# VH-VL binders against Inositol oxygenase (Miox), part 39

Target 1, 258 residues: Inositol oxygenase (Miox), of Mus musculus (Mouse) (q9qxn5)
Amino acid sequence: FRNYTSGPLLDRVFTTYKLMHTHQTVDFVSRKRIQYGSFSYKKMTIMEAVGMLDDLVDESDPDVDFPNSFHAFQTAEGIRKAHPDKDWFHLVGLLHDLGKIMALWGEPQWAVVGDTFPVGCRPQASVVFCDSTFQDNPDLQDPRYSTELGMYQPHCGLENVLMSWGHDEYLYQMMKFNKFSLPSEAFYMIRFHSFYPWHTGGDYRQLCSQQDLDMLPWVQEFNKFDLYTKCPDLPDVESLRPYYQGLIDKYCPGTLSW
Short names: E, the ipSAE of ESMFold2; O, the ipSAE of OpenDDE; V2, 0.75 times the mean of E and O plus 0.25 times the DockQ between their complexes.

## First folded at step 19 (VH-VL; framework fv_rocatinlimab)

Design b4 (from j5 with light chain N94H; at its last look DockQ between E and O 0.85; V2 from the best seeds 0.87)
Fold by OpenDDE, look of step 19:
Structure b4 (fold): chain C 258 residues (1-258), chain A 123 residues (1-123), chain B 107 residues (1-107)
Amino acid sequence: as target 1 above (258 residues)
Amino acid sequence: QITLKESGPTLVKPKQTLTLTCTFSGFSLSTYGIGVSWIRQPPGKALEWLAVIFWDDDKLYSPSLKSRLTITKDTSKNQVVLTMTNMDPVDTATYYCARRSPGDYEGWYFDLWGQGTLVTVSS
Amino acid sequence: EIVLTQSPGTLSLSPGERATLSCRASESVDYKYLAWYQQKPGQAPRLLIYGASSRATGIPDRFSGSGSGTDFTLTISRLEPEDFAVYYCQQYGHSLTFGGGTKVEIK
């Protein structure tokens, strides 16, 4: 999975990342924080949001073309099998891509999907297509944002780092706003599961606190299921709904603010 | 010297549309990162952010008032215009235009303000 | 939305005294995205502090901001006669909201 070197969708994927790496700036992310920070776009339940996933296309994903809701349940069931004692972790599998609903509200793909990275500092080598996609990013012409640390202090912690805007950051903020009763590990997984330069590339360690390093194994564990559950064996979603509705009721019940 | 100045009617009838113009000098709305906001303050009450427009014509509105607000710019005239429909006596306030602090693209604070214009909504 | 509660509503002090103003957020404000403004009667607000603790240009060093998370403080180390005014906090971590203000009046 994550084949960015060949395939019929390569041009589409590259175009999306080119736009992302051009327009994701400190200013852009700060605008999105304000725009979505009141979570006033829609009132709906988690299951309603899951239903909306099938209307989405992820232009950055070269691996699968089946409905996103199936991927959500596949991921959740994979986690359930491997970690039967952690029902909150099952729910993380179901939730992790729900932030993609921003695309349905008109947000461009490059502001919703794809790998995430810190803005306000120089992109590191493990960022996908980094050698060919950042030429037009205005932040790289600013001395405040163009060094390795950029606007950040050494080991300041990822909680103090401004991440590129996307479904990860949006959903993380949404979960906080709606006061999900999930453990801190769940919040880390949601916020950073697309931060591949960090959890897979081994980059940006100069920004990490000890807490980040302690949480890194959880993000990596989640990533195993996010990648490897994408298979043609689709789950019987209708048979699974009661179980996951029970988890939703436990950790994030009712009508939520999106 | 940088200045901002609000202009428009000071008296509006209920259900009418308010149109306010902010004219500024000393900076350009074509400059990267520049944003001009409207903020109001009812007499003796707190401040309320209404809308912002940026150099790239991106616009954001207060969620509670979004349906009533329109913000536009004329870069060549250094003007920003706010329209607010269906005015009500509760909308009586001093209306300010203010500049988002330039150069701090992470920040959403306002370093320069107009003197404000009192708009009274009354029959 | 994040609600900012300022306290006290009114603070009566004499020139030369220390003023401590509180701004409490209903939720944590990320990255210390908090500003303070001063407003005198009949005037527009004036920016004092941004980023929770950074003084704006031209602001005297007797003004200082501190805090993080949900609790923020504006301190005026020694009140000058011109410091008697209303002070507002503003968050810009999640949308934009202002506090209700604290009036610093002369005793």
Scores: ipSAE 0.909, ipTM 0.956, lowest interface PAE 0.5, mean pLDDT 95
Fold by ESMFold2, look of step 19:
Formats: C-alpha cells, sequence, structure tokens
Structure b4 (fold): chain C 258 residues (1-258), chain A 123 residues (1-123), chain B 107 residues (1-107)
C-alpha cells in the first residue's frame, strides 16, 4: 500500500491527506463540479498553464526537488522514448498535472493534489493512511455511503463514480469542455491517473465495468512514467518546447478556457 | 411550515447597489448540506441562477455576474443577503430566494421558493 | 454553457388531454441532473421532477418525466384546470441552466 513512513515533509503529507479524507464528501464533490464546470476562471494556452506550475509546491509529495513544469516535460520525454509512435501519449505526459493550477487560485491543496478515492462508499484498505484519516468524515456515518458499494451499483463503471475532487477530474472536464482531439485512452488516463487504490492497489474492482478493465493497462503504463526517477540526461526544457508546441497545436490549440 | 420571503427595495436607479434579504423559517442554515440560493427572472423570461451560500459559509456565484455579487448569511436571524452592484435596466427582474434540495447532496434543484420580489431598474 | 431548448413554445390543449413537453440539451446531460418546474403567473416556480423522473413531494402521479442524453420529456397524462402554466426544465450537471419554457394554455 502507499503509506508513506519517511521523508523530510512527512508531517505535511499526512496533514494534507487527513484534511482530504475528512472533507472530501458527496456534498463537497458535488459543489466542486458546479464551481469549476463552466471553465470561466481564465483564458490561457497550455504552455502558459505549464509555466504557472513553477509556482506550486505539492503538499502531498514527501519530496520536491524540481519545478512541476520540469516534471511535465520529464514525464512526456519518458513516454516519448518508450512509445515513439504515439505522439498523443507524449502530450498526456505534459498535460497530466495541469489541473494543479487550482491551488494557485485559492483551492486548498487537499482538494487539488494527491491520490484520489471514490466518495459515497466505504474507503478501501489501500487508500493512503486509510486506517487513521477517515474518522471525522461525515459520510461514513451515513448508511447510504458507508457500505462497500455505498451509493453505487455493482460494476457501474468508474465514469459513473464520484471521485474525490482534484486535478485529475478538473483537467478531464477541462479537456472535454475545450474539445481536445485526443483519443479516449488519453482522457481516461488523465481522469484516473491519481486513483492509486485502484490501478496499483487492486481495490474498488466491484465498481469497475469492462471498459475500466480494458483501460487499466493504459493507466498502469502511464503510471510508470509519472513516478519520479533520477535521469542522468535530464531534458533541456527550452529545446523541447517546439516539439510539444507542435503537439499542442495538433490536439489542443490556442487559448483555452480554464 | 417552511417558508422563505424576500425583502428589499422594489425600485432602484441605474448604477445603484441592490441589497435583498431572504428571511426563512422552518429550517436552519446550520444543518449539514443546506444551501440558500438567489435566482432571478426578468419579466416573461427564463430563470437565471445568481448565487448560493451554504451551511459552512462556502459561496458560489454565477460566472457572468460574479464581479457584481456578494452573498452573506446571518444564521442566528435565519437570513441570507444578496448585494448586487452597478444595477442596469437589464437587471429588472423578480428576485427569488430558494432552498437547494436538503439531503440530496448531488442535487442542485430548488425544492422551496420564496414568493419573489420584483425589482425595477429605471431612470 | 449548455443551452436547454424547450418545445413547443406554446401548447394549446383542453382539460383532460395529454401534454408532452420537450427539453433538448445542446450537450449530453446525465439524466440524474435534470429537473422540471411549473410556474403560474405572479407565482414562484414549483419543483415537479428531479433526476429526470423522480416526482417531488406532493406532486400528483399525472406528472411524469423521462429521457437521457440530450432529450428529456415531461408528460402530464390528463390535464387538470390547475395545470395550465409555464413549464421550465433545468440542468445541473456541471453548471446551472434553465430552459426558455413551454406555456401550456387552454384551447
Amino acid sequence: as target 1 above (258 residues)
Amino acid sequence: QITLKESGPTLVKPKQTLTLTCTFSGFSLSTYGIGVSWIRQPPGKALEWLAVIFWDDDKLYSPSLKSRLTITKDTSKNQVVLTMTNMDPVDTATYYCARRSPGDYEGWYFDLWGQGTLVTVSS
Amino acid sequence: EIVLTQSPGTLSLSPGERATLSCRASESVDYKYLAWYQQKPGQAPRLLIYGASSRATGIPDRFSGSGSGTDFTLTISRLEPEDFAVYYCQQYGHSLTFGGGTKVEIK
């Protein structure tokens, strides 16, 4: 399971997850859906959004060694090396964390960053800090939400599950709103890449449809590149911009609604 | 008996600030999940959602009007107050306060409405 | 934003007849996020239906709702004199918008 036991910022990481697991409820997620669903906060390009991530410290991360914009290019280049034939997949690497800009707009980080989980049903064991962080969540005292399935039907499909609000769902909905011309695998990977209890922990399969089972290998493949590793030949971000700008022009051009 | 009632001026001049008060009874804005919203309707036209305030003092505003709106509450008086700046004749409408459906946390429908107050913006 | 187009604009019927009101969304709306309201002149809207098909408290069985995706319907199976009013649909998927209304008037 992903229970962090060490790191220079462990107390901050635990506090972020404690707040997340206390406050992410069916009511909260429903409010965020409406709050961010009109994409009326800002007009900017993808590269402008990437630049804004230089100003963000991710409080769910036990280590932060370099800018988030660097992580975006590092992830993208890792995918490019392994999958040179799938230019859309390179772009997924660049895009995947852009929803974190909500933290710069005043959202608390526990509503932006970190691992996601379904609201409206009992949290499963592989959820980070599961045993010590859900005691004060009001949904767990509600019989509609406190069973294994909670408010959901068996195998209803993850697209019909209310995930905790954060950068995954925000960016997925932003991509739909702006009509990105990426394949469905790209949208799916973005939407569920932080759902570690499912794609890594093996939990929540009772909520999955056949589509989710078919897509799981894609999310797991993306996860290999999302995890930070040391790279001796770190990319020169400036030399890479023209290539990724070309992908942006192809799949998500121009000034977008955020 | 659960009720909501709007009060405030019925006539304002262009550029003035409108302040409306919703006074309700039979429920509390301290109850988990409760929200009270303002919705307006120009004469003969469709409804338009303006703003909501929740039990935990969270607030949401219509994106197109956000810069002109402020919503606040006084839980002890069972009141919700809407302030709208820089009024214009196109803002002439009946203004309603309404309760967001209690207990249905995915719901953003309004199960209980005040009678409404017509606000005219002219000369 | 999602535009809700209601048709017909006016529906002229007699008491006892069936009324069928259409609400079409410019983009797909999850069925659980659609509501219908009735409004009489000089009165506030009254909630009829939520979640596309669930009747609100106190709403008679002659009102029913259905639909999914972009097409939603309110049916009044047998019009009573008090049912002559304007009807609005509302979506609350990722934003809040209301339709332009259908007036049901006495023929």
Scores: ipSAE 0.833, ipTM 0.921, lowest interface PAE 0.9, mean pLDDT 91
ESMFold2 (binder alone), look of step 19: mean pLDDT 90; pTM 0.922

## First folded at step 20 (VH-VL; framework fv_rocatinlimab)

Design d1 (from j5 with heavy chain D58E; at its last look DockQ between E and O 0.93; V2 from the best seeds 0.86)
Fold by ESMFold2, look of step 20:
Structure d1 (fold): chain C 258 residues (1-258), chain A 123 residues (1-123), chain B 107 residues (1-107)
Amino acid sequence: as target 1 above (258 residues)
Amino acid sequence: QITLKESGPTLVKPKQTLTLTCTFSGFSLSTYGIGVSWIRQPPGKALEWLAVIFWDDEKLYSPSLKSRLTITKDTSKNQVVLTMTNMDPVDTATYYCARRSPGDYEGWYFDLWGQGTLVTVSS
Amino acid sequence: EIVLTQSPGTLSLSPGERATLSCRASESVDYKYLAWYQQKPGQAPRLLIYGASSRATGIPDRFSGSGSGTDFTLTISRLEPEDFAVYYCQQYGNSLTFGGGTKVEIK
């Protein structure tokens, strides 16, 4: 499970998840979907968004001591080495955390970063700090939302599950709004890459459709490279820009709506 | 019986600021999940959502109008106030306050409406 | 944002007839988050249907909703005199938008 027990930043990580598990409710997620569903906060390119992450350190990560912008290039380069023939997959690595820009717009990090979980049903055991962080979540006192399936039907498909609000769903919806020409695997990986209770913990299978089972290996493959940033090696970002600008021009060109 | 009622000026001049008050009874804005919205309807046209304020004082605004709108509440008086700056003749409409459906926390539909107030923007 | 197109613009029918009103979305509406309202002259809208197919409290059985994705329908099985009004759809999947309305009038 992803229960962190040590590290110099553990108090910050626990506090972030405690706030997340207290405040992420069906009501909260439904409001955030409306708040961000029009993509009218800013016009900027992908590279401008990557540059904005220079100012962000992820408070849900116990080990990171560098800006999140380096993580984007580290992930992308790890994928390029392992999958040299899939240029769209290299770009997924660059893109996957860009939804974290919401934290720079004043959103609290517990609504932006960290592992995701379904709202509207009981949290399962592999949700990080599950036993110690949900006591004050009002949904768990509601019989509609406190059972194993909660408000969901068995095998309804993860696309029909309200995930806790954060950078995964924001970026997925932004990519749809701006009509990125990436394959469906790319959209799926970005949407669910923080759903560790599912893709790593093996929980929530009762909510999955066959499409989700077919896509799970792709999310797991991506996760190998997402974890690559645990190494302290920082990429030479300036030498990499031309390659990734070429991919941006191919799949998501120009000034985009955020 | 639950009621909402809009009050404010019915005629404003271009460039003026409109202030509308929604006064309601039979429910409280302190109740978890409750929200009160403003929605307008120009004569002969579709409804347009403007803003909402929630029980926890969070506010959302129509993105195209956000720079012109302010919504506030006074829970003790059961009132919600909308301010809209720089009025223009195109803003002539019936303005409604409406309750976001209570108890359906995933829903954004409005189960109770005020009678509406027509605001005309003219010289 | 999602544009809702209602058709027909006007539906001329007699009492006792079935009315079928269409609401088409420019993009898929997530989770069937669609509502229907009735509005009579000089009155505020009245909620009929939410979640595409759930009737609001106090709405007669003759009103029913169906559909998902981009295509939604309101059906009035047998028109009563009080049902001649304008009907609006509204989506709440992403943002909040309303359709342009369908006027149901007496033939």
Scores: ipSAE 0.747, ipTM 0.883, lowest interface PAE 1.4, mean pLDDT 90
Fold by OpenDDE, look of step 20:
Structure d1 (fold): chain C 258 residues (1-258), chain A 123 residues (1-123), chain B 107 residues (1-107)
Amino acid sequence: as target 1 above (258 residues)
Amino acid sequence: QITLKESGPTLVKPKQTLTLTCTFSGFSLSTYGIGVSWIRQPPGKALEWLAVIFWDDEKLYSPSLKSRLTITKDTSKNQVVLTMTNMDPVDTATYYCARRSPGDYEGWYFDLWGQGTLVTVSS
Amino acid sequence: EIVLTQSPGTLSLSPGERATLSCRASESVDYKYLAWYQQKPGQAPRLLIYGASSRATGIPDRFSGSGSGTDFTLTISRLEPEDFAVYYCQQYGNSLTFGGGTKVEIK
């Protein structure tokens, strides 16, 4: 999985990342924060949101080309099997990509999908396509944003770092706004599951607080299921709905603001 | 010297459309990061943000008023135009255009303001 | 959306006194994204503070901002006659909202 060196979808993936790494700036992220921060685009249930993912293809994914709703259930079931005692974790599996609905509202793929990274500082080497995609990013021409730490203080904590805008940050903010009754681990998983430079590449540790480091193993645990549950063996979604609806009712019930 | 100035009708009838123009000088709406906003203030009340337009023509609106608002720009004339439909007496306010502080791309605060124009909605 | 509650509604003081104005957010404001404005009668607001504690260009050092999370304060160390006005806080953590204002009036 995550093959960025070969395959029929490589050109599409690269194009998406090139746009992302060009346009994801401090200014861009700040605008998106305000644009979506009131969560006034739609009122709907979690299950309705899951259904909307069927209309979306993730152009940044080099491995699969099937509806994202299936991936949501695959991920959730993988977690359920491995961690039967943590029902909230099962729900995280179902939720983690729901932020991709922004693409259905007209956001370009490069502003929705793909790996995330801190803006406001120099991109580190483990960022995918780092050497070939940031040349046109205006922030790199700004001395405030072009150093290793950029606008940040050492070990300021990821809570104080501006992440590139995408489904991760959007859903994280959405969960906070709607007062999801999930543990802090769930919020970290949602917000940073696409932050591969951090949880896989080992980069950006200079920005991390001790809390971030304490949470890192959870994000890594989640990542095992996010990556390796993507298979042609699709779950019977209809049979699974009652169970996951129960979890939704427990942790994030009713009509939510998106 | 940087200036902003609002212009348009000062009296509007209910259900009519308000059109206001902000004319500015001393900066360009083609400059990276520049944004011009409209903010209103009913007499004796607090401020309310309405809309913003950016150098790259991106537009954002107050969620509660989005359906009634349209913001456009003419970069060559240094003008930003706000249109607000279905005006009601409750929309009576001083309308300001203001510049989003340039150079601070994290910021959504307004460092320069027009003098404002009082718009009264009345039959 | 985040609601900003300013207190007190009116603050009556004499020149030379210290003024402390409060702005409380209904929820935490990220990154200290808070601004303060001064507005005199018949005039547009004037930016005083941004980023919760950064003084805008040309603003006297008697004005200072502090706070984080849900509690923010504007302090005027020694009131000058020209400082009697209405003060507004504004957050830009998510969406853009203003407080109801605090009127600083002469006692």
Scores: ipSAE 0.915, ipTM 0.959, lowest interface PAE 0.5, mean pLDDT 95
ESMFold2 (binder alone), look of step 20: mean pLDDT 90; pTM 0.929

Design d2 (from j5 with light chain K32R; at its last look DockQ between E and O 0.94; V2 from the best seeds 0.88)
Fold by ESMFold2, look of step 20:
Structure d2 (fold): chain C 258 residues (1-258), chain A 123 residues (1-123), chain B 107 residues (1-107)
Amino acid sequence: as target 1 above (258 residues)
Amino acid sequence: QITLKESGPTLVKPKQTLTLTCTFSGFSLSTYGIGVSWIRQPPGKALEWLAVIFWDDDKLYSPSLKSRLTITKDTSKNQVVLTMTNMDPVDTATYYCARRSPGDYEGWYFDLWGQGTLVTVSS
Amino acid sequence: EIVLTQSPGTLSLSPGERATLSCRASESVDYRYLAWYQQKPGQAPRLLIYGASSRATGIPDRFSGSGSGTDFTLTISRLEPEDFAVYYCQQYGNSLTFGGGTKVEIK
């Protein structure tokens, strides 16, 4: 059954999170911010980037072992069915995982995929594998980063929190750099959709502003389609391309800087 | 007693490869979070960041120059080496090595600089 | 990339006067990611300020920094003879760029 979780996939998932929780630090995230902040790696269209995901299987996902390009269309079509009047939201589904292309540029998957968490403060209990994966993270030995608030002020807003580096933040910044004409809700959902400890686990609320509380329902709605669209029936991508190309032409046209 | 000092040729011909060595003392590039960077300044002009190498051997390069730059280290000798290919007269500058913000892991400012070495690219 | 424009290009003042140096960014810069340097002729830059307002080790309290968004200021409350130099701002938000400098010279 496709509902079975294989042991090799679970071993891969745990290894990915162990490496992530060991190596994602304030120092590491700061370096990635500079490394990717100029968007000088490649010029390509959105559909070219979607096509690159054909070469990627997400090592943090215990349930699926198919290319992430199909997941993009599955998520988009799930949203389209539930929200037929919000074409920008359909596009969010297509776009949300495009930051995973960093894994094809030589980034280790623990710096690209999986659930995100704040660096610079103590990890909270709902972080996946929290009890068994952080013991070697050097930030936990630093009194600036090892308390509940760590380096942050109460309710500073998630926009001011250094999230672990991965496809969420990369894509958010790429969308800002290229000036996508999507609503602010779209940018916010992309930026925080992998922050499961917060939007699903209820953790890290001491860091949230009112804006974050107002946006939480959007992230939770998106999560329904990201999580529940992983089914055995893969979409007919070629029949869907014209519709999504139309949305790309509307909101993020042409050759973009990556 | 923390010091950095640049060494290498002061005159390079066009199309040659420049190799500069930064020798430092009073700190180790094995210490967590430490990075050593190269920064240049053309005569009378602004500073330009070139590259950095970190304690864990990670490296970053200026996007506009990355195809011409290689940075390496020898931790046992307290040395960082910059290689820059295909030199041109516009690359004439004072080249500095500098320590990246020790202990401030969000920081990309440089708290300690070598005195610099002027490299002239001329026929 | 973020361009830093420093003004004025040259500031001519007498010892004892207050100097105010401007650094304007082409895009908003997080204040945590702004630094100032002093450079005297024939010398390496010297770090003055990091995080927009934090003085580096050994920097006298007559130097102060402030600002946020696109506008940052270095203030020297009372110029001493040794303060006549060129001053550079630097941002380290998503990239590393330096301003063109402000020369503070004796009137």
Scores: ipSAE 0.802, ipTM 0.907, lowest interface PAE 1.0, mean pLDDT 90
Fold by OpenDDE, look of step 20:
Structure d2 (fold): chain C 258 residues (1-258), chain A 123 residues (1-123), chain B 107 residues (1-107)
Amino acid sequence: as target 1 above (258 residues)
Amino acid sequence: QITLKESGPTLVKPKQTLTLTCTFSGFSLSTYGIGVSWIRQPPGKALEWLAVIFWDDDKLYSPSLKSRLTITKDTSKNQVVLTMTNMDPVDTATYYCARRSPGDYEGWYFDLWGQGTLVTVSS
Amino acid sequence: EIVLTQSPGTLSLSPGERATLSCRASESVDYRYLAWYQQKPGQAPRLLIYGASSRATGIPDRFSGSGSGTDFTLTISRLEPEDFAVYYCQQYGNSLTFGGGTKVEIK
């Protein structure tokens, strides 16, 4: 999985990342924060949101080209099998990509899907396509944003770092806004599961607080299921709905603000 | 020196559309990071942000008023235009255009303002 | 949306006195995303503070901002006659909202 060197979808993936790494700036992220921060686009339940994912194809994924709703259930079931005692973790599996609904509202793919990274500082080497995609990013021409730390203080904590805008940050903010009764681990998983430079590449540690480091193993644990549950064997979604609806009712019930 | 100035009708009837123009000088809406906003203030009341338009033609609106608002720009004329439909007496306010502080791309505060124009909605 | 509540509604003081104005947010606001404005009668607002504690260009040092989380404060160390006005706080964390204002009037 995550093959960025070969495959029929490579050109599409690269194009998406090129746009992302060009247009994801401090200014852009700040705009998106305000644009979506009131969560006034739609009122709907979690299950309705899951259903909406069927209309979405992730153009940044080089491995699969099937509806994201199936991936959500696959991920959740993988977690359920491995961690039967943590029902909140099962729900995280179901939720993690729901932020991709922004694409259905007209956001370009490069502003929704793909790996995330801190804006406001120099991209580190483990960022995918780092050497070939940031040349036109205006922030790298700004001395405030072009150093290793950029606008940040050492070990300021990821909570104080502007991440590139996408489904991760959107859903994280959405969960906070709607006051999901999930543990802090869940929020970290949602917000940073696409932050591969950090949890896989080992980069950006200079920005991390001790809390971030303490949470890192959870994000890594989640990542095992996010990557390796993508298989041709699709779950019986209809049979699974009652269980996950129960979890939704427990942790994030009712009609939510999106 | 930088200036902004609002212009348009000062009296609008209910259900009519308000069109306001902000003309500015001393900066360009083609400059990276520049944004011009509309903010209103009913007499004796607090300020309310309405809309913003950026150098790259990106637009944001107040969620509560989005359906009634349209913001556009003419960079060559240094003008930003706001239209607001279905005006009501409750929309009576001083309308300001204001510049988002340039160079602070993380921030959404307004460093320069027009003098404002009072718009009264009345039959 | 985040609601900003300013207190007191009116503050009556004499020139030379210290003014302390409060802005309370309904939710936590990053200190980087809080601004203060001054508005005199018949005039547009003037930016005083941004990022909770940074003075805008040309603003006298008697004006200072502080705070974090849900509680922010504008302090005027020694009121000048020209400082009697209405003051507004504004947050730009996840939306753009203003407080109801505090009127600083002459006693």
Scores: ipSAE 0.916, ipTM 0.960, lowest interface PAE 0.5, mean pLDDT 95
ESMFold2 (binder alone), look of step 20: mean pLDDT 90; pTM 0.931

